# Ledger of designs, part 25: VH-VL binders against o27280

Target 1, 266 residues: o27280
Amino acid sequence: MDSMNVPEVLEIKRIVEESESVKTFIFSWDFRREVRPGQFVMVWDFRDEKPMSVSLIDPVRSEIGISIRRVGEFTDRVHGLSEGDLLGIRGPYGRGFELMGRDILLVGGGIGMAPLAALADEATARGMRVDALVAARTADELLFLDRLEAAGVNISTCTDDGSCGFKGFAHERLLTLEENHDMAAVCGPEPMMFQVMRILDERDVPAQLSLERYMKCAVGICGQCCLDDTGFRVCAEGPVFWSQELSRVREFGRYRRDPAGRRVPW

## First folded at step 12 (VH-VL)

Design Yc22
Fold by ESMFold2, fold request of step 13:
Structure Yc22 (fold): chain C 266 residues (1-266), chain A 118 residues (1-118), chain B 112 residues (1-112)
Amino acid sequence: as target 1 above (266 residues)
Amino acid sequence: EVQLLESGGGLVQPGGSLRLSCAASGFTFRDYAMSWVRQAPGKGLEWVSAISGRGGSTYYADSVKGRFTISRDNSKNTLYLQMNSLRAEDTAVYYCARRSNYGSFDYWGQGTMVTVSS
Amino acid sequence: QSVLTQPPSVSGAPGQRVTISCTGSSSNIGEGYDVHWYQQLPGTAPKLLIYGNTNRPSGVPDRFSGSKSGTSASLAITGLQAEDEADYYCQSYDWSLSGSKVFGGGTKLTVL
């Protein structure tokens, strides 16, 4: 579609404070442009443009929500906006999550819970049983707990410092859970996702993981989001990949590339 | 406590069919992936097939793909292996095995013998 | 044949230490997948001996230990006893194979 490559200027309808560092910005959305959990949009603040995951997909209210963590200059500026202010949005882009079976495990770290919250709503509406392992550094950084509980999701938490739930990393908590699921969806820091993927492989649980890479065009033309070994473009073939697709990618969990193409550790 | 009990083995002609069963008890069956592992006489262990706890995903070794079907009935706590188009090389003891959280096979049945011979 | 390589046999006298190697590749042990060990006494089903590289299930004596480094794993048995005479198998996961679950070829341990 012609609108996918041209930002539409939209008014911020509502802002939800998810934590001290995370806000959800809600916009009216025409759902003739279908949006799937796991897809992303490019958010333009009239100076710079960054990819952001969709966290709310509400066709009944004709609303879309985008959750943004304050981590730098762009996100600081966006966090300073108010209801009624304008942002440019183009998309959605990428491949979303694909649901299978009746029983799904969500594993989210930090802001990675954003696309998983959208997926939880869809899975619950489909009548699936949804378990979520919600991870963060501290209790006050755990995201979407009330929303997930209200949707009927069974929540397990873990925090690095032990302030809420299991003390430790998400993959360590996962080893203590007895249940085996039809599928899993994983999003968060890439080192966490690598460890979680390994465990899910060993348990025979098919998993989809959502990757982040540097993006420029978002439509697969410029090659900036390519993964080593396979040439997969995160904006076109991803951002959501099956674990078997990622098993062929040695960089996953090991390093990333900066805008100049240099290898940097995670 | 945890028990796995295989049944359904026997002598069958090449090209024939056989259905193995494994009765599980002492644990919440639907929470665990299950596997069949076989051992030909005098040989080592060979993984055959696996099924996820809820039954949504199945996996097969190349040697049996297209001929064997793994399934489970979680209401009866029972794992199955439907074996079609049997060959002499399928002769083995077939073990029912539970998959642990670490991906090990932490509990095994005593096995049921399948012999494929004219 | 076997994706994981084990010596076909090892032997030791009572009281000695023996080790059994399990050599894999970058697509299994080297990728970080766990290694598990099984003991199979003659005429019996396999029994889990070591899981998650180093952990012992309840009832397994602490003279059995496991380790993993690089693309290889090792099972060590100290204070060797006559009842340790058995076949030993390592097992892991291999992302490059459609079968995914891989066993070593087995090692026959003989107590002299």
Scores: ipSAE 0.537, ipTM 0.796, lowest interface PAE 2.4, mean pLDDT 88
Fold by OpenDDE, look of step 12:
Structure Yc22 (fold): chain C 266 residues (1-266), chain A 118 residues (1-118), chain B 112 residues (1-112)
Amino acid sequence: as target 1 above (266 residues)
Amino acid sequence: EVQLLESGGGLVQPGGSLRLSCAASGFTFRDYAMSWVRQAPGKGLEWVSAISGRGGSTYYADSVKGRFTISRDNSKNTLYLQMNSLRAEDTAVYYCARRSNYGSFDYWGQGTMVTVSS
Amino acid sequence: QSVLTQPPSVSGAPGQRVTISCTGSSSNIGEGYDVHWYQQLPGTAPKLLIYGNTNRPSGVPDRFSGSKSGTSASLAITGLQAEDEADYYCQSYDWSLSGSKVFGGGTKLTVL
């Protein structure tokens, strides 16, 4: 196989604690290997391998960052690592976000803000106006607020419990925002994305949405991340999809398949 | 007070062209997407075209795609509809309408009549 | 021929309750897109009556109400008044028609 598919062993340069459950791991990166916001890498801790979104792309420092939420055994091990420790990284993989227009709306929920943070950096660097609706269950789970603010992003927050910003869900907050945008990028819990997409469709705002599915190979071979009806492979045709593409995917916002291939409702 | 005023309607022969205008006032024009909706005599409403606030995105009904062009000049608070290759079935009152946050049309003009006839 | 189906006409006496149905499909109302309603008085432009399935704009009496279930929506008018005589249209979004906004065929309401 292509050398690109072999994990490169990289040293963790820095670790940023984003929240109680989320850390960003920063690595040196050779930018001869292009990486785009919305793409993902496979992270290997020499025992298991998981797909992770790229949340930082810094050509000046020659660094990338991946943000990881602690949610299971693999992530528990990774969260136990320190600066100077080693991880295997292969990629990047998948289709990233495209930027168009002058004004962009970012709608993110929880760890979904990871790829959107990288997109925000690119958009602002291009001189685009960036509005971000950042949603989380509670205030302490809101991610990248300082980073986004520093980049010049206009931030609106939303929390389920009302501990910060709008009390309610992202799609509810979105209905209260009067700003127009040339495009939108969305990433978060799929039920959130489903509702947000409907609103954006009704507003005639072109939208790209990043999906999360169980992945194994990351190269479109194993089919574990295949979406029903369309046959789209999230790792190959995605993870970023246009709203028109997702309209054809019946399972979107309704259910997913677990590692055993069983339907699991959201 | 939000106001929308259509103009440019009239009689035109089949195959001809016509440009409609909609003058907007009473709100920040660039912050709102706008649409054209038409109504044939004695018939129902039909969505024709939409344009985003800054004009970066345009949409058309299949019935007018390739023939009609929606545009806007935000410096003049004006919405336009260039209609080419007009057909008899394009005969209608044309309304400009403002899009709400919910995707509805919360304000409408009084409409301008377009008649396509030989 | 409209994407959304409405009864062509309904009627009621003053003070009565009338209901106007709007039947869609899995590609519009059934997909979760909102339904809006418009009132068009004779010789006038349409006016927004209900937005987001159930919400009333300022100035619209509470005797007007909207609902949505499955692939259908409904407009209810209670305490029918003479001034309610008009055409009523439902509107939604359909992804299968290249992202088109779609209207019902309209319902003529006659107050007896």
Scores: ipSAE 0.783, ipTM 0.891, lowest interface PAE 0.7, mean pLDDT 95
Fold by OpenDDE, fold request of step 13:
Structure Yc22 (fold): chain C 266 residues (1-266), chain A 118 residues (1-118), chain B 112 residues (1-112)
Amino acid sequence: as target 1 above (266 residues)
Amino acid sequence: EVQLLESGGGLVQPGGSLRLSCAASGFTFRDYAMSWVRQAPGKGLEWVSAISGRGGSTYYADSVKGRFTISRDNSKNTLYLQMNSLRAEDTAVYYCARRSNYGSFDYWGQGTMVTVSS
Amino acid sequence: QSVLTQPPSVSGAPGQRVTISCTGSSSNIGEGYDVHWYQQLPGTAPKLLIYGNTNRPSGVPDRFSGSKSGTSASLAITGLQAEDEADYYCQSYDWSLSGSKVFGGGTKLTVL
């Protein structure tokens, strides 16, 4: 347990530019330490530490991938790194996605596709049928399309500006898809997830959703990622939650806590 | 044209069992969740049970949990409701209904009457 | 007793406007789940009248309209006709009841 919490200094093996704002950093990984889609790692650039979802799990190549979107100072620094540079990685942490049934629906928005891409790989490897609804603001921000296609995923796209696929939001596109699945996995902007969850609930499709919150310790101690009313810790009980669990979380889809603990609307 | 046809209703004694069937046609059956909704004589609609398109998930109203079992055979385009330990309060017309993409019941059968009486 | 509350009866004269309310709570309508409406003519199976709060299926006249606000929904019927005499049910989803589909108690509409 203690050893898991010590960051391992790992060399960036490869960098894949996924989009203008997203890069995937690939590391050698000892798979004696199990990692599941939906789990996250703490990435340490020797100045700050941030939670990041695992977007690639490749036991054959003994590699994992972490996809990072450029959104602030930390990610700016990380995006400035090159192959061969070092990062500290500790984890994995949190509850990952569970797979059940034969047909799975993935609904992802923006960087939310990161953990879902990993899940897609696992699901297809297990012989499951995978349908993916990939959403983004613009066509250029759609992530992992080639990767998903190569894995045999049936892809549907939607963009806010209509530059690719359905013009509109993910939940709107979802309403036009005339199929139900054994399970759904959802990750993206929380307002999107909120709407998608309602539809899936009404469709009798069990859904798992991955939340993003400010996180500090990743081990359920500091409480920074605690969800109001329920006491759920995103790092411990999540980040993947069942829809039934999130239904009890009043802040879900409505607001989040910033690093100072203040309510910030989505 | 979407069609739903219920069968299997009848008279049964309290504590008895009955199995309802719903034959579906006119759509890809496995892609849609299905539900049973019942209506007691002179009363309102009550949702009874639902099953996902592939049959992996089932849901029940509290009033029937442990007694009723919903299932489906997608190869036969048929929905089932196994009703055990029947009670007088289970007396109702039982409708088979398709759940739409919007979560509504967009198609209904004509119903089959179940009467539980000693 | 029903999770969604409807008036037991509403009446109106031909040509009038009538409204049927459907009152829920924060765990169903208030949570953002859609409200659907069904019309049931005497001796027949229910028919979908409104879906997704405001949408009309093909064949449903535009004199039928649905709305939703807060924890309540409403069905409005304008230009009331004799053929509109029926029972009307609202339906939604409630997460607090283990994912139950919930109906209103129904409203009997009488055309005077």
Scores: ipSAE 0.827, ipTM 0.908, lowest interface PAE 0.7, mean pLDDT 95

Design Yc22
Fold by OpenDDE, fold request of step 13:
Structure Yc22 (fold): chain C 266 residues (1-266), chain A 118 residues (1-118), chain B 112 residues (1-112)
Amino acid sequence: as target 1 above (266 residues)
Amino acid sequence: EVQLLESGGGLVQPGGSLRLSCAASGFTFRDYAMSWVRQAPGKGLEWVSAISGRGGSTYYADSVKGRFTISRDNSKNTLYLQMNSLRAEDTAVYYCARRSNYGSFDYWGQGTMVTVSS
Amino acid sequence: QSVLTQPPSVSGAPGQRVTISCTGSSSNIGEGYDVHWYQQLPGTAPKLLIYGNTNRPSGVPDRFSGSKSGTSASLAITGLQAEDEADYYCQSYDWSLSGSKVFGGGTKLTVL
């Protein structure tokens, strides 16, 4: 356990360009250290450290993938790296997704599809039927479509501008889908997840949702990722939560806290 | 056309048991969550129980937990409600209802009357 | 006793506008869960009247309208007709009650 908290310096084995703003970095991984969809790792570029979801879990190739969206200084630096370059990786951390039943619905928005893609692989490997609603602002921001299709996932797309699939938001598209599932996994912009969760609740579909918060320690000590009114630590009790847990979280879908601890709207 | 037909209601003594059935037709049964809603004579609507489309998840009102069991047979397009340890306050018309995509009950049966009396 | 509170009765003359309120809390309507409305004619099963706060199913006249604000919802009926005499129920979802579907106590509408 102690060893997992020391970053292991790993070579970037390969880089997959998923979109203009998203790259997947592939690393060799010793699977004696178990990793599950929904868990995250801390990525260290020797200047800063950020939590990133695991988007690929391949025990056959002994590889993991981390999909990173270019959104700030840290990710800008990481996106500038090449194959063969080094990064520090520690983890995995957090509670991952649980699979239940035979039919699962995945609802993802933008980079939120990263952990869901990994979950899709596991679910399909178990012989589950997987339906995925993939949402993005525009068609060019839709992630992992080819990968999901190859895995046998039934894909439905929606885009804000209507450039691909349903024109509108994920929760709007969801309302047009008639089938119910044994469970759902949701990850994306929190306002999206908030809307989707309510619909799933009303449909009697158990749902798990992956949250994103500012993290420092990743081990439940510093409290930077604590959720208001519950004391839930996203890094320890999450990042995957059941809908009934999130119902008690005041800030869910409403605001987050920045590195200074200030409330910031979504 | 969507149709829901309840059956199994009747007169039972306190402590007794009944099993209600709801036969569904006109839609893909397994794709929809189903609920039981009851209405005591001269009273309002009360949600009793719900079950997901595939039957993997069940929900109960506190008033019936431990006594009622909701189930479904998707091969027969039938919803069930096993009612045990019946009480006088369970006397009501029991409706089966389909849950819509919006979480509303978009289709209702005509109901079956359950009377619990000594 | 009901999780959602409705007036027990409302009345209006033909052609008038009537409103039925449905008051909830932060764990149901206030949380953002949708409110649905049902009409129950005497001796019949309930019928869906409004879904998703404001939407009308096919066959429901546009003189019926729903709205939601804060922790409450409202059903408005314009151009009241004799056939509108019925019981009306609001319905929502409450996360604090183990995922229960919750109904209002019902409102009896009398057309004078």
Scores: ipSAE 0.802, ipTM 0.900, lowest interface PAE 0.7, mean pLDDT 95
Fold by ESMFold2, fold request of step 13:
Structure Yc22 (fold): chain C 266 residues (1-266), chain A 118 residues (1-118), chain B 112 residues (1-112)
Amino acid sequence: as target 1 above (266 residues)
Amino acid sequence: EVQLLESGGGLVQPGGSLRLSCAASGFTFRDYAMSWVRQAPGKGLEWVSAISGRGGSTYYADSVKGRFTISRDNSKNTLYLQMNSLRAEDTAVYYCARRSNYGSFDYWGQGTMVTVSS
Amino acid sequence: QSVLTQPPSVSGAPGQRVTISCTGSSSNIGEGYDVHWYQQLPGTAPKLLIYGNTNRPSGVPDRFSGSKSGTSASLAITGLQAEDEADYYCQSYDWSLSGSKVFGGGTKLTVL
């Protein structure tokens, strides 16, 4: 039996308040277990286990960071924890982002900026030019702006209500940007990702998109994370997919499935 | 004013090679993806190849993949198409075209004629 | 063998309205990709006429208009003039063709 599927109990080393509703939990990490931007971990609070994206990968300090939005019972309990408290972590799992070319566009909505922040650090370290379009409903929900700026990322913002930057949706802002890029990485609300993918397709910009689905096993056995039409398992073949892989999937951007397997609208 | 000026066309025998150039002016060349589009005599338009603004991504129509190579030199504001292993069916006017934010081809050159025959 | 289907020709008298259709499929227009239109006068390069389904570039008269519905698009020309005699092409994106841009086969417009 593979011991990688047993959670390791780790102490919360630091907690960073990213916004009113988002905290980053930082843990010591032995980087002999490699972590790539776009991979995820299963976080266990000794009652329930949920997938979370890695937002910080710091081999120099031997640390990883996991950003968690408070949205329900599990995340409320985790947000109530303090430095020194324990969480179970298993992983990492999934296929991470691949970098190519000399420049990259990041398009992130809300908490979707978390894995893109990790990717920005790697791209910058490789000497790539990094532009980021950071989207949220309101200015208070824009994430990682200071961190991206410190990394040398060129930031454009948009908010649904216009409280910061461009007023409107990410895909509308994207149509006003004249610069072309060698590739793009996209993560956020799935309807946003679908619209952004269409524009990137039309511009012939290779794009990778990170999907979120319900997960139990995280290793491809239970089938809870499967995409309709192709049978792709988000935890095994994803969560990061190329746009051409997703073009064959009618589910993407159209509907999702609840834990009982029922189709529900976005 | 945006201008695109193709050169390098001519008569070539099957199996031969030819290099097309497109000189660009009136815009920030490296900010735009560029394409080659061809039109055989009496026929419609066919997209041939595309390259990203920085040159890190390239795309080819299946009909030319493996034989044609698109490239750009952003210091010279010039787009290139290296055409190898030419066939009679490659005979066409070749246009240099700029791609817009909406994915349209908003500016075109006047074209350069490539004739492949014995 | 065009992915987008256009009638080979249309004709009209000066002052009349003509419509040119562009029929695609679920992998291109039906997926939601934009349709663009080009005018090609005899012996010249194509010129962008309509982009993003309905938008006119500066300098294009408002008697040219575009629309899109379902898997099809349409170019309408009102107040037809002799100088409108040209070939017209639609263009979109098709995800099933290795990320290819696709053109319609072209429509020759004859002004009677």
Scores: ipSAE 0.561, ipTM 0.813, lowest interface PAE 2.2, mean pLDDT 89
Fold by ESMFold2, fold request of step 13:
Structure Yc22 (fold): chain C 266 residues (1-266), chain A 118 residues (1-118), chain B 112 residues (1-112)
Amino acid sequence: as target 1 above (266 residues)
Amino acid sequence: EVQLLESGGGLVQPGGSLRLSCAASGFTFRDYAMSWVRQAPGKGLEWVSAISGRGGSTYYADSVKGRFTISRDNSKNTLYLQMNSLRAEDTAVYYCARRSNYGSFDYWGQGTMVTVSS
Amino acid sequence: QSVLTQPPSVSGAPGQRVTISCTGSSSNIGEGYDVHWYQQLPGTAPKLLIYGNTNRPSGVPDRFSGSKSGTSASLAITGLQAEDEADYYCQSYDWSLSGSKVFGGGTKLTVL
């Protein structure tokens, strides 16, 4: 069995261009090394190593998919790779989503839809009804719509500029939806997640939220992944949290921290 | 348009049990979380219990945990509250209330009186 | 547990303006949860008066208005009328370990 603490060098089997800025890299994977939606992997390009969400978990084809948004030097280099090129993958790490009840609402902003797409596949395989609210700045950035539709997910979209679906923010669209679900899963920009969490609390919908902040160490010892009020380590105790866990955290949704630990507005 | 009608209240001895019902009409019942809210004579409003629209999640005030069970039958558009181990302090009018998208209780039933006395 | 605090009573003459305060804490109103208001006439069920801090349901006169700031909320009634004599409750959500839907203690409005 392979060690979770060292990168396994894997060949890129397939690349799916999800948008101009997002690609999904598909690898063969031995599922004796289990992966759950909401967990992350560390992707190593032989120069640097960054956490990335798993967006596809396919035990039948023995494949995983990792969706990566081009935002800087590391992701630019990875986006320049081709099928057959190599990447190091270690993990999975972190706490994944738990499913409960008979229906689920997914609320995803931008690349935050990646772990939720994997969760949608598991939920539908269990026979749950899945509704998704997919948010982005503009229509071209809405992710995984065809995949979700093919799976039978009921999709609502919203875009900041109104180019597709509801014009406005995800939490504003959520207020116009009448349906109450057994649970929700939320991933996206932290300010969006805070507003969505508050509405779901008020609706008595249990929610799990996935936080991507400062995950530079996969084992949770470095201290860079702590939330300030509880000492939670995102990579050891998250990245998926129940809303009640996050409600005790003063920092969530209100500010972030710079590398020196100072409070900085979002 | 929206109607909520409670029933099943009455006089019961301490330690006894009672089951309340709330018949709902005029809306898609399974799409809304429902709550029980009570009001003791001459006192204020107190939230008692809530249940998600599909019934997968339930919530209770500390004062009733372990004694009360909320449930719903979406095929009959009916909300229930099973009350066991009743105490004198449970004496109240019990309201069935619908939870809105904004987190308010936007529709209320007429209430049913529960009196725990002996 | 944190309780939403309202004055037990307020009074005003017809035509006057009255306000009813609702004071919470960091675990409820201060967290950003909405405040809703209910009017309860004697012998009747509560009726939603204000939702989402400031919004009026259909049929509620515009002389009722709500606001929220910090850890507190306020209901204002202008042009006070005899039929406004009722009990008024604020309501919000509290995330604490005993987290629940919380009501204020109620305010009895007397029209003089």
Scores: ipSAE 0.566, ipTM 0.810, lowest interface PAE 2.2, mean pLDDT 87

